# Ledger of designs, part 18: VHH binders against Ribonuclease D (rnd)

Target 1, 374 residues: Ribonuclease D (rnd), of Desulfotalea psychrophila (q6ajf4)
Amino acid sequence: MKQENIISTTEDLKKIVNKALKLDAVGLDTEFVWERTYYPQLGLIQIALSDEECYAIDPLSIKDLSPLGELLADRNTIKILHDAPQDLIIMSQATGATPQNIFDTRLAAGFAGSISTISLLQLVSEQLETELDKSETRTNWLKRPLTEKQLSYSLNDVRYLRATRVILLSKIIGPKIKSWLQEELNLLNNPANYSTIADESRYKKVKGVNKLDRKSIGVAQEIATWREQKARELNRPRGHVIKDDILLEIAAIRPTRPEELANTAISTKAAERYGNDICQATARALNKKEVDLPHQQKRSQLSSQEKGALAQLKELITLKCDILGIDPALLGNSNELKKIIQTLYKGKTTHMRQSFGWRKEFLKDFYQIHRDTI
Key: E = the ipSAE of ESMFold2; O = the ipSAE of OpenDDE; V2 = 0.75 times the mean of E and O plus 0.25 times the DockQ between their complexes.

## First folded at step 4 (VHH)

Design h2 (from e16 with D55G S56R; framework vhh_8h63_2; at its last look DockQ between E and O 0.02; V2 from the best seeds 0.00; counts 0 for: pae E 22.8 > 2, grease 25.5 > 24.2, placed apart)
Fold by OpenDDE, look of step 4:
Structure h2 (fold): chain B 374 residues (1-374), chain A 120 residues (1-120)
Amino acid sequence: as target 1 above (374 residues)
Amino acid sequence: ELQLVESGGGLVQAGGSLTVSCAASGFTFSEYSMGWSRQAPGKERELVAGIYSGGRTYYADTVKGRFTISRDNAKNTLYLQMNSLKPEDTAMYYCAKVTYEWGGYTIDYWGQGTQVTVSG
């Protein structure tokens, strides 16, 4: 890789972006480190204008990435990414722009007869008969200078995206499936995807939170909220402030004094540092009215009848997807499918992906049959 | 032969509501995405609302929150409910067969159109 392919100034970035804005599509990828910080640390951005023209953008040298934001937000130029969501979030944060007109090759692969979880390497191998090197996947992308090998590796992650897109699209059968893919791709344009979860809602992401009683869930909510804020303030991972399991323990104990934290697995240092804050959070929760406390989401076991229905659903999905040439995983994961059955049989209207769009249409017959039976 | 026949247009006062319909024939309606485009005098045709074969909808910013596109696959009919109409909405409205792909859309076919006039 020539030094000229490394972009390290806003001016040079602007030049490349201006060229990109004139193209139908460009390939994008990011390399980042997300181990010790609250926010991912962007280490590299790769852009492919063509198979022969690829650039490595150095975000460590370029403080103003606004030109890249312009490209991301542009509705005319397709931005091709593999497994796009994480990269888009990172780039959105780095540029302040809302991504528009995204093509996710992994997503497309699922509609093109491949598995929807396929790696880029595998996809390129399958579609272009090109083998890519896996050797630099665990590289410190924040270290400068990057080696030639690192740069070469990184550029290969974008170099073939344009060609891959074309091939994938050629394999998609019928206007309906194309429409479904486009529907999914359009979801990536939603600004809500790039917004942060409210701090008050973070407790829902704590593993095991639903095992707590309602009051403890309330405490967990407040502690999780505080943890989120503290993590952000310190620019540390959530778990470095308080691990999920410890958070749950604390929530269950409902500490009123920092000394009570000694009954949990929290470290002495953490207890000293955060004990008062945790107790204050706990107090906030305990002072809330019961009606203001989060509801417990009980995971109910499926009845025999529901299990039967689930089996039928899975079979239907498998058969129909086989006919259509799409990956059944696109319809939903095991938990989502279970939720479908529960919703049908319990009459609860919950927001599910399968209740909207092409998935709803796909499952229409199943819904009808079971609605009539229930 | 593919046919799209629009109906329901007319004169309406500003702030009023109107629903236009489109009868589709000559193709498997349920398998295709549809849309409504409009063309005002001296302006280019624009897609104002779209609905995927799966039923998901999208709207132009100019009509978002005011217009609702829907479809009845059993009747091979496309609808556009227009609320809070403005003089700027005055146009010939066309039912369109739309192909969504490659991050964009193409209008494949459209009907003869139905005139919507909004008086100020």
Scores: ipSAE 0.030, ipTM 0.485, lowest interface PAE 3.0, mean pLDDT 90
Fold by ESMFold2, look of step 4:
Structure h2 (fold): chain B 374 residues (1-374), chain A 120 residues (1-120)
Amino acid sequence: as target 1 above (374 residues)
Amino acid sequence: ELQLVESGGGLVQAGGSLTVSCAASGFTFSEYSMGWSRQAPGKERELVAGIYSGGRTYYADTVKGRFTISRDNAKNTLYLQMNSLKPEDTAMYYCAKVTYEWGGYTIDYWGQGTQVTVSG
């Protein structure tokens, strides 16, 4: 009488995966909670075999999610997601599998005449004349039982993905632009293309770190590295170990003894708990030769010539994207475009995605013009 | 362990040419940008040439048109061909590893350097 759309056993998961592996494409999505932990807490996985056959997979009830990994890694069945990278990271960790054969509808929308930051709700509304409910986007996906509204919302997040893909592909004109989309989709098969930065680089995300002198930046690097490792060990957000503002204060004083931490706003409990670790991190930084310390990243203003080149770059991108019917944002954000100019004029040796693949070809005339000028 | 070893420095007459090399180990050379910096005694260190992992190059104005940076990924070797050398090019030349970073780049390792001295 009543049919369960909720998959609560590994047995039933295997059955759904076996069905999915026989299809050309399936929709996938996840729901998670990420407020009190270092790692996201996976709350739900959704799969659509068709617009009418959708399931919610309950990771709280299923001990072994590895059968889903067979689907995730399958090279024959397309997995369709919207804004795929975070979902892929979570599912890859939960299943042990590396993703293969991924289609991201948000990315594809940028090649199909929409903005590349479009929400799933807006994309479905535009493409299928269907309005999705906006409720439940900020709800506790770890609570059980799921409400009817939570379940309906979660299944609707995958229900239309197969149809949306078909429509998006029909709007991408020409094999050249489809090949560019496929280049981008292939990057999703390797989490390294969108995964977390190295622990030793986390200090660069601390706002204000470049206001410190070079020795203090070295101390900040060591403390941030330690903080990331400690946060991972405790499964707590890095800010709950040591806040960024406190990290900067500590780096500035370069404490060699735990009692020196009283000169900062660190709490007494944190100083007692972490003081020795913080001083060991400081000692590691202070024992480095100057050549091994990180460099202060000085803020640079663009020259008038560089500002002119940036304007020309933006104009080329806008005009060419208008002709081709793709979103200019696919070529890069403001910071990325500024990096192109800095690479060309100031000798910044930076890896950037605009130096490879379809973006390099897209920009070749701009590079030729400015190579001859330099 | 990461290592950058420069060689090929020496004494050369003004107007002459010299090639310096850098043997790299301890990292996947082909995936990183590399560069050459130089420092004369009492002067600030100056990045004179860079080469991205994708092959594009950078040159400081003071050496543009005279210096050529190149790499051989099969040999894990970075080169700097220096032509039309001037006495102002006299410096210790350092090979540098550059890391792709959020919002920019970092030069995170230098070798021990090789001395280039240009007479006259």
Scores: ipSAE 0.000, ipTM 0.097, lowest interface PAE 22.8, mean pLDDT 83
ESMFold2 (binder alone), look of step 4: mean pLDDT 84; pTM 0.838

Design h3 (from e16 with D55G S56Y; framework vhh_8h63_2; at its last look DockQ between E and O 0.02; V2 from the best seeds 0.00; counts 0 for: pae E 19.0 > 2, grease 27.3 > 24.2, placed apart)
Fold by OpenDDE, look of step 4:
Structure h3 (fold): chain B 374 residues (1-374), chain A 120 residues (1-120)
Amino acid sequence: as target 1 above (374 residues)
Amino acid sequence: ELQLVESGGGLVQAGGSLTVSCAASGFTFSEYSMGWSRQAPGKERELVAGIYSGGYTYYADTVKGRFTISRDNAKNTLYLQMNSLKPEDTAMYYCAKVTYEWGGYTIDYWGQGTQVTVSG
C-alpha cells in the first residue's frame, strides 16, 4: 500500500468524498480502540471507491471530518459496511452526521442464504473465493505511523465490499425477501439509532438489576445515572468508575454514609473518591415517591403451555426460514422469542421488533393461531 | 390483469383531512410493496408514501407527520390518510405498485388516479 493512499488532510478528504458522492456505492470501515475510554477512539477510516481505489483516512491527522459527514448523510450514495451499527455510531459521533443509505453486508448475508453473524473474512471467502488475512485484528490503531501490513489489512476490509454487495443481492431470491432486507436496512437510517441512551435509562443495562427490589432499583438508577455522567466526565469506561456487580450491591444496601460502602466490594480508593456521590445518589432515590420509581421487570418463567408454544414457534421459524433461504436468527434471539410467547399469552403489549414489519408478517400465521387459542 | 383503482379524492379545505383508497387486483397484493404517488400540474410525479410488503412505511419529507399509509391485505386495499392538508398537496394521487431497489425505488404500475384538491 502506497503512502499516497493515506488521507491526512481535510482537503484531500474533500477530494475523495467528492468523488465518492458521484458513485453509486462506496465501502466503509473503521478501526478503533475502545478499552480505556468512555468514547471509542477512532484510529482509522477506510473507504473503497473501487476495488482498485481504496484510501485510509487518518482521523488523528484530520481534525475536521465534516466532509466524511457529508458522505455519511448523503442519501444517494450507498455506504456499504459489514456489521454496520458500531461503525456508524463511531462515525456519526466523529462527524456529527446522521448516516443515510446504508448497506450492511452482514445483514444482507442472512437474507442471502448465509448466517447473519458471518464475519467479513468468511463472507468474502464464500462469495468471492478470496482469502483475507486476520493478522491485524488486535493492532494498536492509534499508533503512528501505521505499518504497511496494518494498512493493507485495513484496506482489505473495504476493498471487496462493493463486489460482495452485488453478489449478495444476486443471491436473494424474490421480491419479498428483498423487501425484507430493505426494511432492515432502512432502520439504519433512523437517527434514534445514533442517539445516546438517556443517562436515567442506563440502569436497565446493568446486568442483574431486575433482581433488586423496587427501592433498590431506584437506587441503582440514580447510581447508574451518576456513573454515566462521571464516566463521561472522566472519559473512562463505566466499569472503571463502578463495576455493575458492585453497583448492584451498593443499590441493595442503600448506603446513607460513605462508611457503609465498606460492606461492599467497592475498593477503598473508589469509596473515598465516589462515596459521597454514591450516597447522594442513593438519597435522591430514597426521597422519591414510590410511583416515580422504576418498575421491576420480573422475568416470569414460562408455563408448560407457553413452553409448548415456544417450541412450535421455533419450529415454524426454522421450517419457514429454510424454505425462504434466510437465517432464522433474523427473526430474533431466544429471549425475544420467549417474549413473543409471553406477550401472546399474558396480553401485555410490549414493543418488540417481531410485532412490526416483515417479522410481523412472517409470524402472522403463528400469531393468528395463538390469538384464536387464547 | 393488474388493476389499481383509486377512490376517495375530492375537494377539501386547507387544514382538512381526506382518505384515499386503492383497490388492487390481478396480483398477490400482500407480497408486494405499494405506494402513493402524486403529480401536480406542471410538476413531476413523486412518491409521497410507501409501504413495504412487510408493513414498513416510508414518507416523503413533504408529507411526513401528516400522511399515513396503510394496507389491508385481506381486502387488497391500500389507504392514504391525509391530515393537515395544504394547497401544495393538490395533485392527482396514484396508487402504485412499487419495487424498492437498492438505493431507490421503481414505480411498476399505477392506477388512473384520484384528484385531491386543497383550497386555500
Scores: ipSAE 0.382, ipTM 0.759, lowest interface PAE 1.5, mean pLDDT 92
Fold by ESMFold2, look of step 4:
Structure h3 (fold): chain B 374 residues (1-374), chain A 120 residues (1-120)
Amino acid sequence: as target 1 above (374 residues)
Amino acid sequence: ELQLVESGGGLVQAGGSLTVSCAASGFTFSEYSMGWSRQAPGKERELVAGIYSGGYTYYADTVKGRFTISRDNAKNTLYLQMNSLKPEDTAMYYCAKVTYEWGGYTIDYWGQGTQVTVSG
């Protein structure tokens, strides 16, 4: 590896992008630090034009990354990534472009006989019989100059993506499975499919919130909404504002005056800094009409019949996926499969990816059998 | 001592029918899902049919509508009825004992196979 593979000016970036736009496909990856800030700190962007021609783009040196945006949005040149969504978000934010024409090797691997959670290292080892060193995930990608080891590792993360795509596509011969893969890849062209959740919904991610009564869940919602906004304002992780377990304690107490916070594990500094905001959030929740309060996200236990149906669904998915040579995880995780059963037996209406597209067709016979028996 | 013994293979004319069976021993047959796979020379193994412990069945698209899997738990026997046979169905057919788990399955054991040959 040579330091001349580092792109540190906008003009050199434009040259590389112009070369990339003439190719059918390029590999892309990012490195970032995301430990003490609300937003990830982008440290490096890698691009592979071929196995031999790979570059590291230095976002710390380049003031204007928008030339990369032209490549990202280009509908003719395929951008190949492994586990694309987070990289797409970061690059979209950095360039102002909406990515188009994306191929995700991790997703494709699941349709090609591998597991859909496979690491890039494992995938390259299995498909190309080439051993990659482990990623430099614990290194400081914001430090300059980059070491030779950092540069070598980062470029190897993109070096084989074009070859890997070719091999994966050769293993997916049938038009049915190819169409399923393309359906999934097309979802990556719309940022709404990987955008962040609304601030008002963040409380749902707090483990244990559903053990609170409804008024306290309303307080938790208001505090979590405020916390997200404050974390964004400060560019700090939401847990550095108020940790989840402390948020639950506060919501249970429903404090209307800051001194009541002394009955929780909140630090003295946080109570002084945020006490009034927390009490205002509490007041907003307590002034809501009951109809406007959030409902408990309580998970009803599955009945014996429903547990039986879930077991049948899991067995069907496993057997059918083995026959087809695809990863059963593509059909859904455990919670998603439980939602299928609850929708069928309890009459709930929930947006589920298993209710449309190729997953609906895959599960068609299961739906028919159990719909008729309900 | 776990055993799966396939039988019933043979030569059959295109468009004809054949039943293969699998005698199972050494485990509580009724508690496990079973399946049939096949492998033609030079081709990859293909799982063509499965039957869950509760009786629900599944078929590969290549055989759906032509093949029927069934089990007789009292006799510890798995069956595959093959109708409208094509030369492409020529293969060694293997009975399989399967343990299914979320996130995958394990083929715990499969037998020696029985040859099915379809001629025209």
Scores: ipSAE 0.000, ipTM 0.143, lowest interface PAE 19.0, mean pLDDT 84
ESMFold2 (binder alone), look of step 4: mean pLDDT 84; pTM 0.834

Design h4 (from e16 with D55G G103F; framework vhh_8h63_2; at its last look DockQ between E and O 0.01; V2 from the best seeds 0.00; counts 0 for: pae E 20.0 > 2, grease 27.3 > 24.2, SAP .774 > .668, placed apart)
Fold by ESMFold2, look of step 4:
Structure h4 (fold): chain B 374 residues (1-374), chain A 120 residues (1-120)
Amino acid sequence: as target 1 above (374 residues)
Amino acid sequence: ELQLVESGGGLVQAGGSLTVSCAASGFTFSEYSMGWSRQAPGKERELVAGIYSGGSTYYADTVKGRFTISRDNAKNTLYLQMNSLKPEDTAMYYCAKVTYEWFGYTIDYWGQGTQVTVSG
């Protein structure tokens, strides 16, 4: 095995980027470790200029990755990834560039007759009759030097992306299906789609928060907001700052003095470290006007009529998608489909991706039929 | 026992018409989506027309405007009217029963098929 495929200097990175910018498409992938940090720890970036010309870019050796950013933001050269969003977030942070002109083979596979959750291994096996070895996918990508096995396997993750794209596009013949895929790919060019939820909304993800009374939900909101900001500052998972179950206990007692934290299961060290911050977050919540406090967000049970409509919606999606050769999951998950029914039958306006774009047009006959019956 | 029995296949000249039918038994026909799939030599099986339990129909682009799927729930019978037939329509045509699932459906059962051959 040879180490000449590793790019470890800015000068060599610039040379590879200049070559890539002259091509119609390149494959990209990343390897990272994301166990004990708020942000993923980038371990490797791979680029394929062709099936035979693949490189591993070493971010541990190259302190300034901004030259790669020129390629990432280039509107002429297609960047091909498999399951692109997380890799794009990591590379955008590492390079300072906003990615443009992205093709996601996992997304495209859903429009080409495969499932939209297919792994790269399965997709390459299906489309190219080539078997990839996955034995190195869960190794320590921060360790140096890279073994020959790690290097070989990492380069294989990009080696076939250009060929895979060509084959997938050949299977997506209809102009409507192509335009739907392009709508989805365009979302990858919008940086807002890489952001997580707003800090102020994080409390909604805490399981059990809606069992609290309204004032305690307000306290949970402020503590969860502070926790997210602290986790980012420390570069630690939010649970390492304060676990969700402890957050709920604290919100229930609404502590304004640090000594009140002794009434929860919070550790002594966490109480000493964060006690003032927690009490300040509590005070912010307790000083809010009632109108500014959050409410419980319970889901109403579907009526018998609504359950029937939901079943018909699922049946229509499945049958229509099978005829079109696309994955039904592209139309939405179970919660999203329930929201369609609730919006349609209860008259509640809800922001849903099924209310615009190709999904709206896909579903328009269903909307009309059921709008006429309600 | 669940059965789907296709009939009506045969040899037809290009531009001609043919109706295939499927007699269904062993399940409550009116409660399930049904479809027609076909498999040409050397090609993968393709669902070309579907009709859900509520009556809405859907067609593959290759047959839209030429094929009409219908069902008679009283007779437990599924039909496919095929007009303006082309040599490319030559295939074994299978009746398919579909069971709805949350993230998709499965084709539960297909019959032995009826051969449609278009010469010409």
Scores: ipSAE 0.000, ipTM 0.128, lowest interface PAE 20.0, mean pLDDT 83
Fold by OpenDDE, look of step 4:
Formats: structure tokens, sequence, C-alpha cells
Structure h4 (fold): chain B 374 residues (1-374), chain A 120 residues (1-120)
């Protein structure tokens, strides 16, 4: 890789972006480190204008990435990424821009007869008969200078995206499936996908939170809220402040004094550092009216009948997807499928993606058979 | 109100050249992708040339190498230079505001058209 392919100034970035904005599509990728910080640390951005013209953008050298934001937000130029969501979030945060007109090659692969979880390397190998090196996947991308090998590897992650897109699209059979892919891709344009979850809603992401009673869930909410804020303040991962399992334990105990935390798995150091805050959070929760506490989302066990229905659903999905040449995983994961059944049989109107769009249409016959309640 | 007004059509001999123009108004022309579509008698309307807001162009295979689409954002005008015209190019030509999608395009709006007739 030539030094000229490394972009380290805003001005040079602008030049590349201006070129990109004139193109129908560009390939993008990011390299980042997300181990010890609240926010991902962006180490590199790769852009492919063509298979012959690729650039490595150094975010450590460029303070103003606004030009990249312009490209991300542009509605005319397709930004091709593999497994786009994480990269888009990172770039959105880095630039402040909302991504528009995204093509996810992994997503497309699922509709093109491949598995929807296929790696870029596998995809490129399958579609372009090109083997890419996997050796630099665990590189410290924050270290400068990058080696030639690292740069070469990184550029290969974007170099073939344009060609891959074309091939994938050519493999998709029929206008219907194309429309489904388009529908999925359109979801990536939703600004909500790049918005941060409210601190008060973070408790929902704590594994096992639903096992708690309603009061404890309230406590968990307050502690999770505090944790989020503290993690952000300290720029540390949430778990480095307090682990989920410990959070749940604390929520169950409902400590009123820091000394009570000794009954949990929290470290002495953490208890000393955060004990008062945790107790204050707990107190806030305990002082709330019951009506203001989060509702417990109980996962109910499936009845025999529901299990039967679930089996039928899975079979239907498998058969139909086989016929259509798409990955069944696109329809939903195991939990989502279970939720479909529960919704059908229990009459709970829960918002699920299978109730809308192509998935709803796909499952229409099943829904009709099982009391078209969705 | 969005308006697209085509002009420049006419009768031309085979092998000849013609430039059609489109005056756009009622929207920020420079921010949108545009195209030329044509419809021959008894045939479906087809997009023959497109130009992105960023300036990238594409052409249908039937006109590739012969037609050139361009735009002047300062004048809010779209152009189609047609060279080496063939009788098969005879059609009503429409200026179009276009939204490009993954698998195609959507014509958002088109004008009244200008007739291009190529005599054999």
Amino acid sequence: as target 1 above (374 residues)
Amino acid sequence: ELQLVESGGGLVQAGGSLTVSCAASGFTFSEYSMGWSRQAPGKERELVAGIYSGGSTYYADTVKGRFTISRDNAKNTLYLQMNSLKPEDTAMYYCAKVTYEWFGYTIDYWGQGTQVTVSG
C-alpha cells in the first residue's frame, strides 16, 4: 500500500469524499477497538471508490470527520458494508451524521442463497473466488504507524464490496425477494437505529432482569441508569462499573446501606467507590409508586399445543425458505418464533417484526391457520 | 409546483444528432437525481439515461455510447445529447426526476415530453 492511500488530513478526506459523492456506490469498513472504553475507539476507516482505488482514513490524525458524515448522510451514493450496523453506529458517532442508503452485503447474502451470518471472507471467496487473509483481525488498530500488512488487510475488507454487491443482486431470484431485501435495507436508514438508548431503559438489556420481582426490577432500573451514567462519565464499559449479575443481585437485596453490599459479589473496592451511589439509586426506586415501576415481563412456558404450533412454524419457514432460496434465519431467531406463537395463542399484541412487512406476508398462511391475530 | 419542461425535440435523419433540454423548477434541482425516459408507440416507457445528484451517469445499453446526459445546476437544466440517431430512437422523450433504488429506479415526476422522430 502506498502512502498516498493513507488519508490523514481533513482536506484529503474532502477530496476523496467529493469523488465518492459522484459515484453510485462505495465500499466502507471500520476497524475499532472496544474493550476498555464506554465508546468504541475508532482506529481506521476504509473506503473503496473502486477495486483499484481504496483509501485508509486515519481517524486518529483527522479531528474533523465531517466530510465522511456528508457521505454517510448522502441519499444518492450507496454505502456498501458487510454487517453494517456496528460500523454505522461507530461512524455515526464519529461524524454526527445519520447514515443513508446503505447496502449490507451480509444481509443481502441471506436473500441470495447464502447464510445471513456469512463472513466477508467467506462471501468474497464464494462469490469472487478470491481468498482474503484473516491474519489481522485482532490487530491493535489504535497503534501507529500501522504496518503494511495491516493496511493491506484493511483495504481488502472494502476492495471487493462493490463487486460483491453486484453479484449478490444478480443471484437474487425474482422481484419479490428483491423487494424484501430492499425493505430490510431501508430499515438501516432509520435514525432510531443510531440513537442511544435512554439510560432509564438500559435495565431491559440486563440479562435476567425479568426474573426479579417488580420492586427489584425498579431497583435494577435505577442502578442500571446510574451505571450507564457512571460508565459514560468514566469512559468505561458498563461491566467494569458493575457486572450484570452483580447488579441483579444488588437489585434483589435492595440495599439501604453500603454495608449491605457485602452480602453480594460486588468487590470491596467497588462497594467503597459506588456503595453510596447504589444505595441512593435503590432508595429512588423504593420511593417510587408501584404504578411507576417497570412491568415484569414474564416469559411463559409454552403449552403442548404451543410447542406443536412452534414446530409447525419452524417447518413451514424451513420449507418455504428452501423453495425461495433464502436463509430461514431472516425470519427470526428462536425467541422471536416463540413469541409469535405466544402472541397467536395468548392474544397478546406485542410489537414484533414478524407482524410487519415481508415477514408478515411470508407467514400469512400460518397466521391464518392459527387465528389471523397478527 | 414541481415542473419539468422538455424542449428540443424534432425530426432528424438517421445518423443525425439532436439535443433535448429540460427546464426544471419548483424544487432544488441540484439535490436530485434526474433522467431521461422515452416511450415509443406501442412500447413501454424506458429510462435511457440517468444522472445522479453527484454527477454520476448511466445509460441503457440501447443508447450507450451514443447518448450523453448532463446537467447544469446553475440553470436548473437537464440535457440529453443524442448522437448517431436511429429510427428505433423515435419516441416521446421525457425529463424525469428520479429516485434510484437498489434494484431499479422510481420516476417521481416527468414532464409533458418532447417528440423525437428519426427518419430512416
Scores: ipSAE 0.008, ipTM 0.261, lowest interface PAE 10.5, mean pLDDT 90
ESMFold2 (binder alone), look of step 4: mean pLDDT 84; pTM 0.834

